# VHH binders against Uncharacterized protein C6orf62 (C6orf62), part 15

Target 1, 229 residues: Uncharacterized protein C6orf62 (C6orf62), of Homo sapiens (Human) (q9gzu0)
Amino acid sequence: MGDPNSRKKQALNRLRAQLRKKKESLADQFDFKMYIAFVFKEKKKKSALFEVSEVIPVMTNNYEENILKGVRDSSYSLESSLELLQKDVVQLHAPRYQSMRRDVIGCTQEMDFILWPRNDIEKIVCLLFSRWKESDEPFRPVQAKFEFHHGDYEKQFLHVLSRKDKTGIVVNNPNQSVFLFIDRQHLQTPKNKATIFKLCSICLYLPQEQLTHWAVGTIEDHLRPYMPE
Below, E stands for the ipSAE of ESMFold2; O stands for the ipSAE of OpenDDE; V2 stands for 0.75 times the mean of E and O plus 0.25 times the DockQ between their complexes.

## First folded at step 4 (VHH)

Design n09 (framework vhh_6qgx_2; at its last look DockQ between E and O 0.02; V2 from the best seeds 0.00; counts 0 for: pae E 11.5 > 2, placed apart)
Fold by ESMFold2-Fast, scan of step 4:
Structure n09 (fold): chain B 229 residues (1-229), chain A 125 residues (1-125)
Amino acid sequence: as target 1 above (229 residues)
Amino acid sequence: QVQLVESGGGLVQAGGSLRLSCAASGRTFSSYVMAWFRRAPGKEREFVAAISWSGGITFYTDSVKGRFTISRDHAKNTVSLQMNSLRPEDTAVYYCAASEVYSGLLGTPDSYDYWGQGTRVTVSA
């Protein structure tokens, strides 16, 4: 005879596993491009745009134009944040890069980071675009959008600090400067693009006697309502 | 306001063929991702196929690869699904759907902004 409820539970678990595989396969068919934009409180200062797949400013005329076109085509409300960008100024005022070693900051990997004064940052905007894998079609914005406001940085930091898999160096005595950290090694050699969203986090570091860490949260946390189960 | 209207459903024998069509009215869909979903009796909607803005890139669920072909006509705002070598398990109501963006979640109904009313396909043994 057996237990009808046990048989039903096993059948449902098999169905759920099949659905997860289908959804994951679909995500793997897309190329993703993620940009992080810093919007400054002082409007005369220059905003900075970074391609997350590489820790460098967007340095070419067409990339900014394609991003703005994607925003306009989808009626994405991020256009006002990008109006502060000027292509020639991005090249002339490129952020300074610094290399950090695990031994210095207690991190597990060699890291590159970009330094910005904390009090100058109004918000951080994550721009997520996708297109069919290995196509030459334009990148289009993802339906979801992400904004991290100055007032939310402390909330984001406290939120991820309690999670062992997302925690960084604890703030001992906050100072004014901020480092944007992107794990270049992790982003440079991902096995598939879907894992970038799951593992990608934006870390803002405050310099002091010992570097402190502000995690703005993971892209996955903001995409979770739109992700397959 | 936009509407999607499916047509071409019907009853066919196993091994037969059907062509479904989806006509869009209102706005043009030439820059939209178009997809077909189906719902078998008592089940939820499942992804079948999708086609890119240009029509040059298509994606299919594994169970229909090599049997179904999705295509689009930009001038007519139509998307077609050619179904060959039909099987009894293909029996379902077929829906067309449209999305403004590539989301990476094309297998999820919530990723689509516009939906048709559906057209019924019955494949006899």
Scores: ipSAE 0.006, ipTM 0.364, lowest interface PAE 9.9, mean pLDDT 55
Fold by OpenDDE, look of step 5:
Structure n09 (fold): chain B 229 residues (1-229), chain A 125 residues (1-125)
Amino acid sequence: as target 1 above (229 residues)
Amino acid sequence: QVQLVESGGGLVQAGGSLRLSCAASGRTFSSYVMAWFRRAPGKEREFVAAISWSGGITFYTDSVKGRFTISRDHAKNTVSLQMNSLRPEDTAVYYCAASEVYSGLLGTPDSYDYWGQGTRVTVSA
């Protein structure tokens, strides 16, 4: 019985294999890089910056079942899901991410991130970069905003807390561009039971038409606001 | 920068109890996850216990569960480790740690930004 990480890797490999059998999308012509920044409310506190190990593009039509599952789990409305399914949207999956801490050698381990209960996070920001495959050009920032504010996902967490039977929690930002896959864990303390929500993976939704819309600047330029001074 | 100062270490007989304390400097104590680590002679530093911002969530390594209790006092900016039923294998230098940028991995030293100098705990047979 393989390590949970191994199982996840196998699942991703299967997904990739399935995608290869399907029609090539515009997204298939790009290489992607993604970074995740946890921005704290305290301005003096440095953001937690993570690099995504691999970005997996998936067409929305290939992930219909999961979207509908989200509807069933009351993560988002059916109307919103239908709208999403009708759009020519690519899903960019970030199944694993690692810390970009430069001050600690070896701090490159893949990790989960506890999102709740905590109140020190202002928002989650995802930065997406892309380039044409087989290009020697540097990665360019995709001209899209991917933000998920604390208030928005906390509201959804609180709602889920009332539902004891839910597994595989997915929450999304209001504009449905960022989906967080959440693991709920119950911890026993000497005084009480505590529930925590851990971020397992992220999925970004981007209209395919925007894949060729790049902003100016380098990866470093765009990461600078989230990096320690 | 946060300075951490441990206290409460000493010599104790097996089955005895000790209470370690760590005092944190600064005004942002509530923004840190706090933890205790220990290093036995000839061994690597290992995770002992961690406590969340509000103190509502605590984590323990398996070997200390039921014996050790981590707590924090926000008014005093302190984190404590009550150690009961001590064993010779608990002998180590105990370190207080603070996580400024919490990554979600409380059991790894790399997740913590600030460290104390340590306090020695010796448990005799």
Scores: ipSAE 0.000, ipTM 0.245, lowest interface PAE 11.2, mean pLDDT 81
Fold by ESMFold2, look of step 5:
Structure n09 (fold): chain B 229 residues (1-229), chain A 125 residues (1-125)
Amino acid sequence: as target 1 above (229 residues)
Amino acid sequence: QVQLVESGGGLVQAGGSLRLSCAASGRTFSSYVMAWFRRAPGKEREFVAAISWSGGITFYTDSVKGRFTISRDHAKNTVSLQMNSLRPEDTAVYYCAASEVYSGLLGTPDSYDYWGQGTRVTVSA
């Protein structure tokens, strides 16, 4: 009884209202695991796979406050209010990660990952898993795609090279689901002067609706294509 | 709209220290990137430092590395700039800036959506 889309919206609204009363976000109700795979163009070469040490979820909206303010200020219509609800996103920050290789010495040598100049990477793939907080449930893959192809971030790096600012940069993939925090460094040797771009951190944007939608399979099932030698 | 209010500026002798604070309104502290810029007399705004929401990554202009530290306090909705070993050339109005959705150059003022009114720092010889 009732429209399926309307029932979903009503359930989400009830949960959001309850969380508002407790001053909590929906994202705070989940545990997350995230892995980062750097997929190489060479088919024989397995991906460089990293596990994120701590996934930090952040809600970036306060939709009830924005809607009420908009109505009081005559700045919002019903159309605008529905748009704000549909744009609720969770930012999943990955400030630190560790190599999944078994060599401890290799792990310390992979503290910063160089993304440019190099041409051997095809894409960056982020694998996100979640479960209800503090449950016995296994982690399940979130039904969302997080990929950033080399061509897409190289274009942005080349644009940055035309500028003389010495700061780092943030770049995103075309659908704005993966954000890379990049440190640019200038190296000068007797023979060369070079600029490199090193990855410092990753942030994933996840629509709030996806927090309760899981794909089929285990962590192991989804990691297997990327497991190192 | 987001409001940013700087504090902690003042007059200090060379070699001294100051700590600037930037208070952000409400849940806007969940902004993706926050930064400090400065404007010296007769110059354009210059990037000083930036920090991610998580606080796990920071960026500094070369002239302040090792002397300035940017930090973020999620509980107080503030970002701070600890300025040590101050020099007369650090004299400027310091501005706090923030962006909720950011993709671009961290050192470019146009990349930031919200700005404070500024706090004056004067370093005397």
Scores: ipSAE 0.005, ipTM 0.335, lowest interface PAE 11.5, mean pLDDT 72
ESMFold2 (binder alone), look of step 5: mean pLDDT 81; pTM 0.846

Design n10 (from q10 with E100Y Y102I S103Y Y104E L105Y F106L G107A S108P D109E E112D; framework vhh_6qgx_2)
Fold by ESMFold2-Fast, scan of step 4:
Structure n10 (fold): chain B 229 residues (1-229), chain A 124 residues (1-124)
Amino acid sequence: as target 1 above (229 residues)
Amino acid sequence: QVQLVESGGGLVQAGGSLRLSCAASGRTFSSYVMAWFRRAPGKEREFVAAISWSGGITFYTDSVKGRFTISRDHAKNTVSLQMNSLRPEDTAVYYCAAGYTIYEYLAPESYDYWGQGTRVTVSA
């Protein structure tokens, strides 16, 4: 029983399918090894509920193969990483956000997601994993400074740091910095090098209140049913 | 600043092969996305292929997929386009281009530096 609830679920599933197709159409421009969390905002009179409903993949097999190949082709990956390590600031392009809105059965459904250019993700991956590749020692904390343009003339800095006992971020200027969070568990299992690049998760945190439209995702075994076939 | 010089163009019969090369000057070559565009007689400039700064990511226009291969050599500051199974429709002036972002690889306007072009003629 529950015709209205079954209709709501069907409408939501149709919206998710539509959004997945739209993301896939953008994969050539923003093809990256990240999954995006959808934030559902259900408005009720005098109440607002914000829920993370689902993590949906935005990935192509070609991107995965190219990233893994770049890591395996050690000369190019190492040379590119060394060039990035020699720079005071690594230039990135601002990630793009998209939102889809639909009024469904007495509520407004809003789904937000973030897309990062393939070239910028390649730079981040090369920089962050170059030191791990070069050393037989446990992965050491890496502090990296990335600059990207949030608007035509605004500059932001991305700070990344992994901790000895847990993955974390460093907040040097919370009102002007964007943070990248990395799943440390996969970084500490070198025996699964090829799998690490496929299963590594990147979470982007935007500390500015006005950027509530952004969402990030992680990859976990229980979320594999949501991966593209 | 980057200066680009193309070479390798010429006349070839249908089914033949050519290898185009683009030599770049300066210490900043490895930080650029490199691409090949072409302009056929009486047509507008169109995208052919692009390669990321690391060489790990490549894009091709549908009409050349499986026939053309783009590659780069960081030690020699060159990008190459291997063209196999050439067709009369591939006749064009081929241009090398350097830009900062792979995101806009299809847009000629996204590329900051351009070579002078090299002519490719494919006969029946």
Scores: ipSAE 0.000, ipTM 0.117, lowest interface PAE 17.8, mean pLDDT 51

Design n11 (from q10 with G99K Y102F S103D Y104L L105Y F106Y D109E S110D E112T; framework vhh_6qgx_2)
Fold by ESMFold2-Fast, scan of step 4:
Structure n11 (fold): chain B 229 residues (1-229), chain A 124 residues (1-124)
Amino acid sequence: as target 1 above (229 residues)
Amino acid sequence: QVQLVESGGGLVQAGGSLRLSCAASGRTFSSYVMAWFRRAPGKEREFVAAISWSGGITFYTDSVKGRFTISRDHAKNTVSLQMNSLRPEDTAVYYCAAKETFDLYYGSEDYTYWGQGTRVTVSA
């Protein structure tokens, strides 16, 4: 019967160690860059909508057991279940969150969710991975439907925009959602690769009160140091 | 060859309304994002509103939210901007723009096709 506080610290340290090891492994196997935007639920600071602290590689099902458990003073629980799937469906069970389901028209994509505690601020990351081949994955619009159960926002239709040539930030409605694009070069497929990448984008859903008129433009400026030239 | 032609500009009193239209020629724009930009005297071009290729998603600059409505007609290959509750600060030359990419807000440099503009003057 150990100390719950020491167990939480050990779980977080294990997650950090595995993430670092996976990052090193993928750096040798893949020629790509990925930028991850973190969304915070801190209402006191209107400017704290996004933070990019590190370029993080894809995580596999083997990392599920290392998700930090516990309870925060927010609408989330670190004991929430996260199921990582290699294809179209992502499952996340958390207080106020029941599921994310994606209906995609004309495209197959892989999606993962990472729930991450930091400085008592709830953080959600949505990662969408694809293998990028110019001849096989031409630039095209993709319409996606997300079923996201959170508070007063039961279901949303989101337009996911796919680009092969550029990274960017799309604002559909400053009070509704933000779309983040991630560009990638085509990947070599090593024999021990568990995950297939085809098309790359990030889609974030934010509560209306987290977006303001000045968010347009400043979000891109905040992410610029991490974007490809 | 692609051309965008704006129409509907003019002089209007504060509180009034105008409807701008943009007609595309040379090919259909069914797969293009369409947008309106404006340039006030002494200023650079400013984003006003954009509409997705499907017409299902729109984005507005903060100063026009609730007053302006962007729409498109795929059959006529046109995009329109309905401007209500006009203010003197809305006085500008309004430009129609199009881009092949499907993001709604990326900056004026991302737009490939531009019209020549239509002048809107809002008097006090």
Scores: ipSAE 0.000, ipTM 0.115, lowest interface PAE 17.7, mean pLDDT 47

Design n12 (from q10 with T101P S103E Y104W G107T; framework vhh_6qgx_2)
Fold by ESMFold2-Fast, scan of step 4:
Structure n12 (fold): chain B 229 residues (1-229), chain A 124 residues (1-124)
Amino acid sequence: as target 1 above (229 residues)
Amino acid sequence: QVQLVESGGGLVQAGGSLRLSCAASGRTFSSYVMAWFRRAPGKEREFVAAISWSGGITFYTDSVKGRFTISRDHAKNTVSLQMNSLRPEDTAVYYCAAGEPYEWLFTSDSYEYWGQGTRVTVSA
């Protein structure tokens, strides 16, 4: 039988091993070669200056570590005016984007729906793009993240990624990172684009108590009253 | 009314120790997970430690492993956090939480009951 304390250690080690296997299994289900992440961060208080950390190709099964590396290793900056922030639109004017993939650069116009909260200092925005297999469509945003915090999101990521419809919201807790996952099947129509614009607006400006409850379900389940029928 | 009340916070020098306690009133939490979360100045709330009543299993965030110990007293309906080798980076308001987390042990919204917080300041 053994010591009760040894049993507790065995149970914890077993849980960690199961989580690792689940993460590896889920990673194998993704075509990471079709995903590219953008990361950018507000650089100075009230200066309206932001920095783009980098464009990260997701080529391996280490999905979360690629995002973490991007938020840690900043090598770019961009300038945004207060007027652009007043329009609740983030425009990417990073001079080095021309060195990236052509289709990623083409998706910059689709990012006009990305909103940046006013007065949020040191906020990090992480965008994940996907391209359909056997498609001439450019990369489309499939994820947005605001204010990265390590640790709390890991289990929520694994849960969303294990769903057949990978649409969902991941919240570390109130005032932490919010990930907006949109399954690419929903990116095919103009109606779906309008819904995405609305979801991004809601995620950035909804009161914290409501965002906390939205972590418990899919975006469709929590936002049904706001979606066209 | 059900309440969680924290105590034990204060000012301490780096390398020092503090013991936080959380007392539950209004009912027993014998089936509940008890957890500690913290919010540092200018930062977001983060998970610190949790204790599972049914299995006696404990969980810690990596930055406090080996320094903090969470414990529970069923008879007194309390949970405690022993904080050793404190660092300036541990400066935060510490919150006690109780709940039956669905599938999200590390997510604050999974906990139904919360204390008001106790302030810990670690000077360099």
Scores: ipSAE 0.000, ipTM 0.081, lowest interface PAE 21.9, mean pLDDT 50

## First folded at step 6 (VHH)

Design r1 (from b09 with Y27S T50L; framework vhh_nb_b201; at its last look DockQ between E and O 0.01; V2 from the best seeds 0.00; counts 0 for: pae E 19.0 > 2, placed apart)
Fold by ESMFold2, look of step 6:
Structure r1 (fold): chain B 229 residues (1-229), chain A 124 residues (1-124)
Amino acid sequence: as target 1 above (229 residues)
Amino acid sequence: QVQLQESGGGLVQAGGSLRLSCAASGSTFSSYYMGWYRQAPGKEREFVALITSGGSTYYADSVKGRFTISRDNAKNTVYLQMNSLKPEDTAVYYCARGGDTAMYLPWEDYFDYWGQGTQVTVSS
């Protein structure tokens, strides 16, 4: 039977050793494109489709400092931050994104997307494409599924509402491939004094081996189900 | 519920041609990927051809240059034109339709709906 403090230190030291050995990321050899689709529950309503302006791959070792700072500042949940540190994965950050088409429920202005309170979204789908860096070849879809269903993130938002000490939160889908960075804000209107949750950015987790596994099709082929036409 | 109906199979001599058809039920046929697969006796089902909603086509190496997949969105039908047939093309051919988010995972998990199959037999 071991001392709990000693077991925690040994686990942390093992994690640091793994990060040192895997400092070089395979993702540094690729260019990426990413799109975000908000799929609505109503079949007649077309998805709201966004293009990520710049996909930022992060090596696990470099991200360690940002995660630890976020935990200390209460910006991220401890559990989600620890899972980020422990996986042998590439982290693909999407800090900014722009609408590709006019949203039927809003205007064409660039802004963060409100996720709660609302009940018209079925799921968030992220579409990831890659190619070897400095290649002239077309981007190809990465063979991985990135979906976050409304029910899964709403449960986490409702839990967070019971905790008034957080302004920023991170939530993840069940298979831990999509992480949403959420800003909690208070909206004031003559009729509405409510808390809202805005999506600030998305991070995708991709096992390193998936970077060389591509599905069939072009970007246009894969975007078509989410286009208005 | 989506239903797929294949037709056009039969017996043919080596070097001959056949055209398979697959009629699909559904109001949004044009938004789905369609594919053809085949299964010879005692073997695993294998990919033959795929056509996307936008008309892009993909083929197994074994059929490139001999087979052509096409679609007629007005008739909700996908076709497989098979030329220069060989005895090794003998199989049950299946039509398949992808789902709404069909960009996922290897082929056996990619398609949501399958037809009953049509037999193609190529004699030497």
Scores: ipSAE 0.000, ipTM 0.128, lowest interface PAE 19.0, mean pLDDT 73
Fold by OpenDDE, look of step 6:
Structure r1 (fold): chain B 229 residues (1-229), chain A 124 residues (1-124)
Amino acid sequence: as target 1 above (229 residues)
Amino acid sequence: QVQLQESGGGLVQAGGSLRLSCAASGSTFSSYYMGWYRQAPGKEREFVALITSGGSTYYADSVKGRFTISRDNAKNTVYLQMNSLKPEDTAVYYCARGGDTAMYLPWEDYFDYWGQGTQVTVSS
């Protein structure tokens, strides 16, 4: 009789197989919550914390046509799309997010966050929580690290500055767990051309097998480091 | 107040090389973007190169492939290696330190502190 962990894995695999037959995703069996924290280099400066309004899980295998459509529409590169299709990962899309700062007028507004040029950001941290659907259980932290360091995405921004392409910019962290969708804005002044990069949306990549891997603690516990005292 | 001091300018023949240095005062050098600008006679100041706190670099098209910006955080110094110099590169070169946040780049308003400049003259 295999290790309890092995049994669980097997059970999960069976479930996945069944869901595939139904064109359903394992991710569809979960509710998700996501928070986004912008951590600043200055330690005394509190992080900017945002709550995602809705997390949209997407299985690459189930949306092959959509992905390919995106390629055709020049929203995604063919190479990146093919790579995604080959991976058994769940995409967790965060299209809308709101500031958790209640003390700031307009906290109900969608995040308008400029990523570049800035030097005050250390990293972007995404916190993902999940629970089984129809469960009365609290959300649990997904045991995965979603961090995007400033140095990593600014390097990519600088690279694209020279490109004349008007298409949306997608950048990812080195481990390909966090994808940022960026809007490049050009401002023409009589004297100079200015460029800014604005965050539009975030997508997390999670291996499907990790959907049931939870860490300990509550949402509050995990948000505490990023919350204002 | 942060002080920036440029050095290394001078007269060089076309095709030659120069290395500019900029020493910055203060203890937080590593946290800031550093940049080089230049101003030729009768022209507006123009962006030359930028290096981020993370070490990423960006260059004006006119100097790309010829100039290299680098930094030594331990020495609070930013460098501009200029190779294959052309007469068109003749200008006063200014070192600049970026602010904490900025909306526009490359724009002079992004930078909070400026050096006095160093003259670079490239003869034909």
Scores: ipSAE 0.030, ipTM 0.441, lowest interface PAE 4.8, mean pLDDT 82
ESMFold2 (binder alone), look of step 6: mean pLDDT 80; pTM 0.821

Design r2 (from b09 with Y27S T50R; framework vhh_nb_b201; at its last look DockQ between E and O 0.03; V2 from the best seeds 0.00; counts 0 for: pae E 16.9 > 2, unsure alone 64.7 < 65, placed apart)
Fold by ESMFold2, look of step 6:
Structure r2 (fold): chain B 229 residues (1-229), chain A 124 residues (1-124)
Amino acid sequence: as target 1 above (229 residues)
Amino acid sequence: QVQLQESGGGLVQAGGSLRLSCAASGSTFSSYYMGWYRQAPGKEREFVARITSGGSTYYADSVKGRFTISRDNAKNTVYLQMNSLKPEDTAVYYCARGGDTAMYLPWEDYFDYWGQGTQVTVSS
């Protein structure tokens, strides 16, 4: 039967076939906006909210080259990087983000954010919005969950701590929608000598099919829980 | 309690160079973000430069390529090398350190300890 979902799926499949012939991904047909919220365990404490300066979809050649360069530069472990390469997915990289606090707006640069050792973060939430490229339509939230709870990444960090290498680390949340690119640093302070895991970048994973599945609401509607008063 | 002391300000001709220093007492800098701000007469305080605990640097557009922030953790000191100075760089320059919670609260103001400031005056 002519079910609307079946017609949409067939049209999407035809588009994907055309893109494969041209060596392009479906993700290249969209504009993206992404925000990152670090949600604190304390209920009264407002989230730390960041806007991603540029969302970079990774093509096969560019993605592979970037991963291999990261491994050569000791930014990522080879094992973790190979897991990312094995999936036929859209990887949306957020290599740089900017605080939404007004006195740092306009300074789009890397922002060091230490994820461990600390115990005040409940979870990391990424908010992804898309629209067809060069469209006048508003951005709509992509229908996918991008949350990474503290316990899940801490467990992985603790597992990796027993390894004595300086390779960067890629860890993922249980539903494999959020990948954190982590720099392991050894810091000596006057009080402590510690290993610190710093967030270098975030990559969101979603099947290409989800790019055309949107939830309801505006960017403002979805950001409101994380915005300062 | 943390105390910050700026030094190295003064009068310099346009096109000249000046190096500001900021030394801390009561705490080390090695685990904290450090920054420089400036305030010209009758204007609001303005971000100049920031350096992270890991050494990454950030600059206001008005000073990029001319100013360099650096740190010497062994001396517990942060520097601002100011080259190609212009009359519009005239201001009181303040050193700042992120608070104990700066590591955990990036939405919060990163800087909760401020020095008393050092005057920089650039003449034509």
Scores: ipSAE 0.000, ipTM 0.120, lowest interface PAE 16.9, mean pLDDT 71
Fold by OpenDDE, look of step 6:
Structure r2 (fold): chain B 229 residues (1-229), chain A 124 residues (1-124)
Amino acid sequence: as target 1 above (229 residues)
Amino acid sequence: QVQLQESGGGLVQAGGSLRLSCAASGSTFSSYYMGWYRQAPGKEREFVARITSGGSTYYADSVKGRFTISRDNAKNTVYLQMNSLKPEDTAVYYCARGGDTAMYLPWEDYFDYWGQGTQVTVSS
């Protein structure tokens, strides 16, 4: 009999197989919480922290028909869709955000955060927490790193500036764990034309096998570095 | 601020047809999903149809084959052609605009902007 970890993996695989037959995803068995922190280069500057109002888990393979339909309808590119369908990852969509600031009430799908042009951001950090559904247990931190460094998305923005494509912009970090959905806006001032990139949504990619990989600590423990002292 | 205004509702006999329109404010209409929801008395609001910026449509099972969602980006307007109406279609119909995130979801859209609704009544 395999090591305990192997047994767990096998059990999860069995569960996944069963769920697949039911057109359900393993991710559907979890509740999720997500926080987004904008970390600034200036260490004295407190991070901007947001809470995701709802985390939407999506197993891409469960929606193959819809995705392919989107391709047929020219809503999605075939290449991107095929790539997505080949991945055994859970997408965790964060469509709405709420500032952790007490002075900001409500949820928004659009972040007021301009990502470009600016150089005061060091990185975007996403913290993901989960628990089994119907569990009375507290949320636990998912053992995955979700960071997007300024340098990485800036390079991509520069490249996008040259494109005439009016479609939404998606950029990802090097390890493809964080995807930023970006709105390009052209601002006309009496003096100049400026292009800005605004964050609209975030999606995390998590290997399905990692859904049960938790780190230690509470939500508060993990948010502490990003919270005001 | 995005504003949505529905029109075209009214009283119709079973088997009849109505065409709803929703005019959206703003210059970025073409970039967003548009959708229709409805709420019958004593029931929860339910999804009816959505159309992507690219024109891809999705319908609730209850309206498939009877309803058609379309859009005119030049007019910033989304339409719902409702044919073969049934009494169970009686509801307030709401137009909705999706956020940026919605355009990346192939199966279900989330909407943040809503119209005031238009009443559709189907008599038996």
Scores: ipSAE 0.000, ipTM 0.237, lowest interface PAE 13.9, mean pLDDT 80
ESMFold2 (binder alone), look of step 6: mean pLDDT 80; pTM 0.823

